# Ledger of designs, part 19: VHH binders against Tubulin glycylase 3B (TTLL3B)

Target 1, 358 residues: Tubulin glycylase 3B (TTLL3B), of Drosophila melanogaster (Fruit fly) (q9vm92r272to629)
Amino acid sequence: LEERMAFIEDYQQTQARSLLLYVREHQPAELISENGTIFSTTLDFALGKVKKMVRHAEHYSLDDARIKPPTPAEIVENQTFMVQSTDVLKSNAKFKVSEKVMAEYARLAGLYLDQIESLRPDYRWDGSRNLWILKPGYQSRGIGIVIRSSLDDILQWTSNNQNKKYIVQKYIERPLLIYRTKFDIRQYMLLTITDTKVSIWTYRDCYLRFSSQEFTMDDLRESIHLTNNSVQKRYKNKTNRDSRLPKNNMWSLDQFKNYLRIMGAPDGSWSKTYNGFKQNLVAVVMASLDETELLQNAFELYGCDFMLDEHYNPILIEINSTPDLSPSTEITARICPMVLKDCIRVVVDLPKNPTAAT
Below, E stands for the ipSAE of ESMFold2; O stands for the ipSAE of OpenDDE; V2 stands for 0.75 times the mean of E and O plus 0.25 times the DockQ between their complexes.

## First folded at step 6 (VHH)

Design f04 (from f01 with D50Y; framework vhh_8fcz_2; at its last look DockQ between E and O 0.38; V2 from the best seeds 0.00; counts 0 for: pae E 3.1 > 2, unsure alone 64.2 < 65)
Fold by OpenDDE, look of step 6:
Structure f04 (fold): chain B 358 residues (1-358), chain A 126 residues (1-126)
Amino acid sequence: as target 1 above (358 residues)
Amino acid sequence: QVQLVESGGGLVQPGGSLRLSCAASGFTFSDYAMNWVRQPPGKGLEWVSYISYSGGSTTYADSVEGRFTIIRDNDKKMVYLQMTSLKTEDTAVYYCARGPSWFDLSTGTYPEFDYEGQGTQVTVSS
């Protein structure tokens, strides 16, 4: 129940940001009509909500676990806002305000969004469609993943599938694309616990996974929005997809770096990305340490999936225990065996014999 | 016995080029990623370049990116470092290092190695 409430609040907050983003990204004249059905109160509500978010981010932990149940009045207000904002975002409803007034709202929207995005950089990727990805908690490899936009749909989905624990995450609507195609990066992480010491290891090699289809938000099919090989192997590459993309839907790190060079990416872009991997992973591990009983002489290999933003900042989207290490492609056939060997070297060989020739 | 023997070091002028070689023996060369590391005078060890076991992936320190190229020949059990546009700051003892491709975030600035050679001196000076 608490989790549900937290989600609802998060969804509503996201809706507010989405509306403001929409307003920021459009010309005031395009948003208004003399016969508009949306009033300024909707914008006021959105601004207020985001302002509140800013305050909380500045002064309080944004821990959703501390969310208070809404009052009946708040419920009604939220419902009204959701209906109105949805009408704007999905049906292109217009505001019944003057252009001047709309321009001011756009200014304020920009201001507040900049503030919250400064505090929560991850919000920059949310987009304006308020999409969420639902993942089965017990399944991996993209099985049973759905993307939904409607709060009611999401709640219904989770209710209908009570036997399955679902994880609901905000879908990244504005990922960095390569040749108009979605991709993620599989980064490996090794955790070792020795003598109550936790060590975090990151692998120095990684690979990219591509969708078989060009990216579009107008079609939410898994072939477009999921990059897992287990999913993509089921689909043929679209003929209109850029020919520079790999047929096997994977790139090595070198191939990616080459791409960066071709694209004229700033020097050090990969370093930035990789450092971002490290920072994100450390943060996640550290955050989980308090919740986890440490076992002595234990190790675990993780597959960490990252997306990138336009500035090559990584966004952690998933951590997989017992990642698929099958040699399904030329790329994985190379990196996966090496990862395994290197795991053994770190966990077994190095402690016993630093000069082991295994 | 595992052996890594570096060669090719020497004195070179700024802007010059040098190619380092590392001969590996005593282990299955193709099963290991290889690295070049260097130790500048009075400084600690710094990682320079990485090449995967197959040669399909390479990485470089920012300081050498675009100037240095690491390559390997698994048949000959050799790893090379082609250095171009050398700078005085590149002066160091260069080591070939074998090891897993893991970076320990707790240990600092360079990955873990299980073996390294004796090194070869590279001096960049006018």
Scores: ipSAE 0.666, ipTM 0.857, lowest interface PAE 0.5, mean pLDDT 91
Fold by ESMFold2, look of step 6:
Structure f04 (fold): chain B 358 residues (1-358), chain A 126 residues (1-126)
Amino acid sequence: as target 1 above (358 residues)
Amino acid sequence: QVQLVESGGGLVQPGGSLRLSCAASGFTFSDYAMNWVRQPPGKGLEWVSYISYSGGSTTYADSVEGRFTIIRDNDKKMVYLQMTSLKTEDTAVYYCARGPSWFDLSTGTYPEFDYEGQGTQVTVSS
C-alpha cells in the first residue's frame, strides 16, 4: 500500500510537470478560447506543485521522504486537477484566459521547469503525456510489457496481476531518434569476482537495435516502442520507414559513428556517451554490492540497454542477467561470439597478465 | 599461426615524424579491432591507440591525442600509426596488437594484449 501511495504521488507530480511542458511547447494563442472549459486555477495548481517539488529537492531529508496520506480536501483538489489537466493534454481542451495571461503562465512554466530540471536532470527526458511502462518483475525479454497513461488503468492492471510483481517506470518520451525511428544500444558488461575484489568490465563494441516503425506517441504499440529483437523480429518494416535504416534493424557501432559524423556531432561525442555508459554501470553495481551475495571466483555477463537523449547522454534502460547471444543478423553473428571469446580471455588469462595501466 | 609484423621505427629528432606499419596474417583481420601499444625503456606496456574492426572509429591515449593517427586497410591486412610532433617520452618499442575488447573500470587497465611481433623501436633523441 505504501508503494501504491508513493506511485500515486509520483504520477500526480508528473501530471503537473506534463501540463507545464505542454504549455511551454505551444504558443499561448493555441491554448486559449473564449469558450474554453479550463480555468487558470488548474495552472496555479500545477505551478504550485512544481514549486513544492523544487523546495523538496533543495531540502531533502530522510524524514521528509516519508509518504503521508492526503487529507480529504487534498484528495478532492488533486482529483479536480487530474480531470482538468487530462482534458487539456488528451482532449485539447482550451483555457479560458486572455492571451496576455496565458503568456505569463507560459513564462512561469518555463521558469519552474528549468528550476526542477536543474535539480533532476532526468526530467529533461519527459514529455507531456505522463506515460508509464509496466514490466513484469521476472525475466520477460519484452513479453508482458505494456505502456499506459491512465492512473486508474495502471492501478487496475497491477491489482489484476498482483501475482506477477510488476515494476512501474516512467516512460522516456523524448528519446534520440535516427531518421524518425526509435533505437536502443546493447552494451555488454562483465562482472568478475575474486577472493578479494570485484572488477567491472565494459565491452568496447556494441550495436544498435531499431524499431520497425517510425516513432509516434499517438500509437503505443510494441512495433514502435519496444526495440528488443525478440519483439521486432515478429514485424516487417513499414514502407514509409526511412530507406537509410538497415533492413535487419541493426547497426554496428561503426555505422552509428558514421551517422554521428554525417549529423555534425563534435569529435569525441561517442567517447562522451561511452564514458556515460561506464559511469551509469559503475553506479548501479556499487549500489547493489551490499544487497548481493557474491560467489567467489565467479563471473557474470550482462546485456545492458541504453537509449540516448538529444545531447547524446546515455539513459540506462535495463540490465539483463541472461542476455541473448544468438546470432540473428550479420551484426550479432560477429559481435556475440566475440563477446563470449573475450570473456574467456579475461577469466582464463587475467591471473597471469603482466599488463597494467599507469 | 597468428602473425603481426611491425616496421617503420627509427631514430628521429624531437618534433619529427614517423609512420609505423603492421602486417597481419593467420586470422580474419576484418573481425578484429586493432591497437598500438608501446613499452618505454624500463617501463611496462602502455596502450597508445585503438581502431575498430571496420576502421570507422578510433581512440587515443591522452598523451598522444592530436599527434598520432591510427589507420587500417582491411584489404591489405595492414594497420598503421602516423606519428607527428614526436617527443622524447615517445621513445619505446611499439607493438601492434589484436584488440583488448574489455575495459576494466575498477583498475583502469586492459586485459593482456594479444601481440606476437618483436615490435619496432622508436627513439626520439636530440
Scores: ipSAE 0.267, ipTM 0.638, lowest interface PAE 3.1, mean pLDDT 81
ESMFold2 (binder alone), look of step 6: mean pLDDT 78; pTM 0.789

Design g01 (from d25 with N32Y E102D H107T; framework vhh_7sr4_2; at its last look DockQ between E and O 0.58; V2 from the best seeds 0.00; counts 0 for: pae E 4.1 > 2, unsure alone 59.3 < 65)
Fold by OpenDDE, look of step 6:
Structure g01 (fold): chain B 358 residues (1-358), chain A 123 residues (1-123)
Amino acid sequence: as target 1 above (358 residues)
Amino acid sequence: EVKLVESGGGLVQPGGSLRLSCAASGSIFSDYAMGWYRQTPGKQRDLVADITSGGSTKYGDSVKGRFTISRDNTKNTVYLQMNSLKPEDTAVYYCAAPSWFDLSTGTYPYDYWGQGTQVTVSS
């Protein structure tokens, strides 16, 4: 129940940001009509909500645990806002305000969004559609994953599937694309525990996975929005997809680096990305240490999936404790055996003889 | 498929120079540090020089000022320029690369090795 409430609050806050983002990204004249059905109070509500978020972020953690239950009055206000904002975002409802007034709201929207995005950079990855991804907690390989936008749909889905313990996460609506196609990066991480010391290892090699379809937010099918090989192998590549993309929907790191060069990416872009991997993984591991019983003389290999933003910052999507190491493609046929072998080197051989010949 | 291939070794007179090259496969050279080690029969393998992806270098005490390590990322190649060679520099030189980065220590333990190239300094 508490988790549900926290999610609802997060969804509503996201809706407020989404509306303001929508307002910021459109010309005032495009948003208004003499016959508009949306009033300025909706914008006031959104601004107020984001302003509160800013204040909270400045003084407190935005953790859901600190969110108070809404009052009955607040519930009604939130419901009204959700309906009105949804009409704007999904049905292109117009505001019944003057162009001058709308321009001022756009200015304020920009101001408050800049403030909150400064405090929470991850909000920059959000779009205006307020999409969420639902993942089964015990399953991997993209099975049972769905993307939804409606709060009611999400709540109903989770209620109907209680046995699967779904995890709900904000869907990244503005990922970096390659030739208009969604991709992620599989990075391997090794954790070793020796004498109660936890060591985190990142593998030097990684690979990219592509969707078989061009990216579009107008179609939420898994073939477009999921990049897992287990999912994509079920689909044929679309004929209109860029011919420069691989048929097997995977790139090596070298191929990616080559792409970066071709595209004229700034020097050090990959380095930035990789450093971001390290930072994110350390943060996640550290956050989980308090909840984890440490076993002595243990190791575990993880597959970590990252998306990138337009600035080549990585976004951690998922960590898999039993990553698929099957040789399903030429890329994985090469990397998967290597990573296993290299795990053994680190766990067994390196401690015995750090300079042993391979 | 992962390969480190050394070249440039040979026989040289004291005071002479050699330039070693190591061609690495893409996956090995993709990031992180590359290094040169040397080993004589019956002794442990010792660090000669290493270079990080950012260009930071470290040298063994015995070779400081005489050897220079460099890398060309476009060619996936690391170089060791050896000047003012001494008989004591006689060894098998190995190119090395790490497979993993230790985030806890911030180190690159080397675990990939080439086959080595013989360097002999003799009058």
Scores: ipSAE 0.707, ipTM 0.862, lowest interface PAE 0.4, mean pLDDT 91
Fold by ESMFold2, look of step 6:
Structure g01 (fold): chain B 358 residues (1-358), chain A 123 residues (1-123)
Amino acid sequence: as target 1 above (358 residues)
Amino acid sequence: EVKLVESGGGLVQPGGSLRLSCAASGSIFSDYAMGWYRQTPGKQRDLVADITSGGSTKYGDSVKGRFTISRDNTKNTVYLQMNSLKPEDTAVYYCAAPSWFDLSTGTYPYDYWGQGTQVTVSS
């Protein structure tokens, strides 16, 4: 119950941020009507929610907040907000305020969003749609994964599948796109264990995996949103797909670097991205090491999936302990065997001839 | 497959100069450190020089001041300019690259090697 109440609060907080993002992304005149059905109190509530989130993020004590059931008045206020904000976000309902008043709300929305995003940088990847991805705890490769936007639908879904442990995570709504197409980056990571030391390694090469369809948040089908190859191999590419994307839906790192050059990306953009991969992976592995026994001559290869934001910063999506290394394209036919050979070079050959660059 | 191709070796007289080059396959070259090693018969390979992706260099003690490593990321090539050559510089020179980055040490261990190019200094 406490877990369910925490999710409901997360959802409502996300709805407040989603409304403020929507307001920031539109001209004030587009948001209002003389016959509008949405009152300014909905905006006041969203601003208040985000201000409380800022205050909580600035607190030092972990014991300052206790979960308690909302009062009946709080329940009604939350429900009213959810109905009104959903009408705006999903039905394009208009605010009944003057353009001057709406412009001031837009200024405040920007201010409060900047404040919370400085404290929670991951919030900059959210959009206005309050989307959540639901994954079965034991299934992967796209099996049983759904994306939902409605709180009631999410709660119903988990209730209907109660014998599974579904993981509910915020869906990243602002990924970098290439030719209007969603992609992720498969980066291999190797853990090696010698004596009492755990070493973390990132592979020199990686590859991109593309959706078969153009990206849209208006259609939540897996063929658009789940870029892993086991899902996408079941689908045909969009008719008249951009010819700059390959038919097999994969790019080599060379192809991605060429794209960055053509698009005029700043010098060193890939180096920045790859350094971000390293930093993310070190942080996650170090946070997890208390659960790992040290065994000599052990190694484990992981498939790490990243997306990028519009500034080429990496967003770690998943670390897969059982990556699929079966060749499925010209790209994986080259890189997957090489990864395995190069594991041997590090695990076996390097300890016999240790050398390192500075 | 990553491929390293050395060239520029040969026979020179003491005091002479040679320029070695190593061409690497693929665009990932610009992300990694590259190195030159040398091996005389019966001995382990010794570091001659290496260069980071950003251009920072390191040299073995016996070659510092005489050899210069550089790189051209546009051509995926690393160079070793060898001046004031001595008979003790006679060796097979290998280009080296890492296959992995070691996050624990922050280094690129050299685990992939070219075929090597012979440099002989005699008169």
Scores: ipSAE 0.239, ipTM 0.644, lowest interface PAE 4.1, mean pLDDT 81
ESMFold2 (binder alone), look of step 6: mean pLDDT 73; pTM 0.726

Design g02 (from d39 with A97R E103D H108T; framework vhh_4orz_3; at its last look DockQ between E and O 0.58; V2 from the best seeds 0.00; counts 0 for: pae E 4.2 > 2, grease 26.2 > 24.2, SAP .677 > .668)
Fold by OpenDDE, look of step 6:
Structure g02 (fold): chain B 358 residues (1-358), chain A 125 residues (1-125)
Amino acid sequence: as target 1 above (358 residues)
Amino acid sequence: EVQLVESGGGLVQAGGSLRLFCAASGFTFSDYAMAWLRQAPGKRREWVADITYGGSTDYADSVKDRFTISRDNAKNTVSLQMNSLKPEDTAIYFCARGPSWFDLSTGTYPEYDYWGQGTQVTVSS
């Protein structure tokens, strides 16, 4: 129940940001109409929500666990806002305000969004559609994953599937694309526990996974929005997909670096990305250590999935224990066995010989 | 026994080119990352370039766009094409094996486990 409430609040906050984002991204004249059905109070509400978010982020940990149940009045206000904002975002409803007033709201929207995004950089990856991805908690490889935008749909989905623990995550609506195609990066991480010491290892090599279809937000099918090989192998590549994309829907790191060069990416872009991997993974591991009893003389290999933003910052989307190491493609046929071998080097060889190759 | 043998060094004029080779033996070459390092007189050994088993390359800023590291797994060789050589590139160049993992605990790559004897590169003004 608490988790549900927290989610609802998060959804509503996201809706507010989405609305403001929408306002920021459109010309004021495009958002208004003399016959508009949306009033300025909707914008005021959105701004208020985001302002509150900023305050909380500045002073308090935005931990969902501290969310108080809304009052009846707040519930009504939120419901009204949700309906109105949805009309704007999904049905292109117009605001009944002057252009001048709308311009001011756009300015304020920009200001508040910048503030919250400064405090929560992950919000920059959100779009205006307020989409969420639902993943089964016990299943890996993209099975049973659905993307939904409607709060009611999401709640209904979770209610109908009570036997299955679902994880609900914000869907990244603005990922970096390669040739108009969604991709993620599989990065391997090794954790070793020797005595009471936890060591985190990141693999130097990684690979990219592509969707078989061109990316579009107008179609939420898994073939477009999931990049897992287990999912994509079931689909044929779209014929109109860019010919420069691999048929097997995977790139090596070298291929990706080559792409970066071709595209004229700034020097050090990969370094930035890789450093971002390291930082994110350390943060996640450290966060988990407080909750986990450390086993002595243990190791675990993880597959970490990252998306990138337009600045080549990585976004951690999933960590998989016991990742799929099957040689399903030429790329995985090479890297997966090597990762395993190299794990052995760290876990077995290194302790025996500190100068052993890792 | 693991062996790394560098070759291709020599005297070259500024602006010239050299290609270094490292012949590897005694291990499954294709399973390891390889690197070039160099040590100038009176200076510390510095990393120049590396290449993963998968062919991913990385370069020091000082040699970027001038040097190219490559490998031939069929021949068990790693090469360093050095173009637009400068006097400051003068050093003993070493071939080294490894690593594949980055240690986040130490914040550094693990040490290379094997090195060659090096080959002298001298760039004259």
Scores: ipSAE 0.760, ipTM 0.901, lowest interface PAE 0.4, mean pLDDT 92
Fold by ESMFold2, look of step 6:
Structure g02 (fold): chain B 358 residues (1-358), chain A 125 residues (1-125)
Amino acid sequence: as target 1 above (358 residues)
Amino acid sequence: EVQLVESGGGLVQAGGSLRLFCAASGFTFSDYAMAWLRQAPGKRREWVADITYGGSTDYADSVKDRFTISRDNAKNTVSLQMNSLKPEDTAIYFCARGPSWFDLSTGTYPEYDYWGQGTQVTVSS
């Protein structure tokens, strides 16, 4: 119950940011009508909500101890906001304010969004659709994953599927696209434990997986949005798909580096991305080790999935503890056997032929 | 058994050119990234250039626009074309096979698996 209430609050905070993003991304004249049904109090509420989020983020240690549940009046106010903002975001309902007043609200929206995004940089990946991805906790390889926008729909879905222990995560609405197509990056990680030492290894090579369809937020089909191979192999590529994309929906790292060169990406863009992979994975492993009992002479191979933002920063999506290493394309036919061979070198051959770490 | 054998070193005057070669054997050469490193007397080994198995190259700032790394998968060779040589390029140059895993626990660069014996390059004046 407490988890459910925390999600409802998170959803409502995200709705406030979504409304402000919508306002920032449209011309004020597009948002208003003489016959509009949405009043400025809805914008005042959204701005107030985000201002509270900024204060909380700036004062994390103090505000944690002082945060109180909402009063019944605040619950009603939240629900009124949710109805009004949903009409704007999903039904194109218009504000009943002057263009001058709307322009000032757009300025304030930009100001408050800039403030919260400076404190929570991951919020810059959000759009105005308040989309959430629901994943089964049992590592479904894409089976049972859904994307939803409605709070009621999300709550109903998780109630109907409680035995699966769904994980609800904010959907990344602004991923980097290649030729209008969504992709992710499969990065292998090896964790080894000897005595009291934990070693974290990332594979030097990786590969990209593309959707078979062109990216759109107007259609939430898995063939567009779930880039893992087990899903995409069931679909034919779009007929008018950009011919520069691979027919087997995979690129090697070298193909991606060539793409970056062609597009004029800054020098060192891949090094920045890969360093970000390393930082993300170290952080996750270190956080997990606080709660983990170490076993001697253990190793685990993980498949880690990343997306990129428009600045080539990695976004860690998933760590799979049972990655498939079977070759399915010419790309995986090359990399998957090499990952296995090189894993054996770390765990079997290291004592026979040690090398200095420099 | 992995073997890397460098050749092509020698004495050259400043502003001159040399081409180094590395012959590789004992492994599937086309599967690996390859690198050149160098060690001046009394200094640590310094990364110079590398080339992925797909042919993408990268260079240290000190040699960029003067050196070119290339590979010939049919002959199992890596080469380093060194132009506009400077006295500070004087070093033993090593060919190395790129590692497959990066050790994140120390926050260090990838370790190269195997090294050649090196070839001396000396740039006079």
Scores: ipSAE 0.129, ipTM 0.524, lowest interface PAE 4.2, mean pLDDT 81
ESMFold2 (binder alone), look of step 6: mean pLDDT 83; pTM 0.834

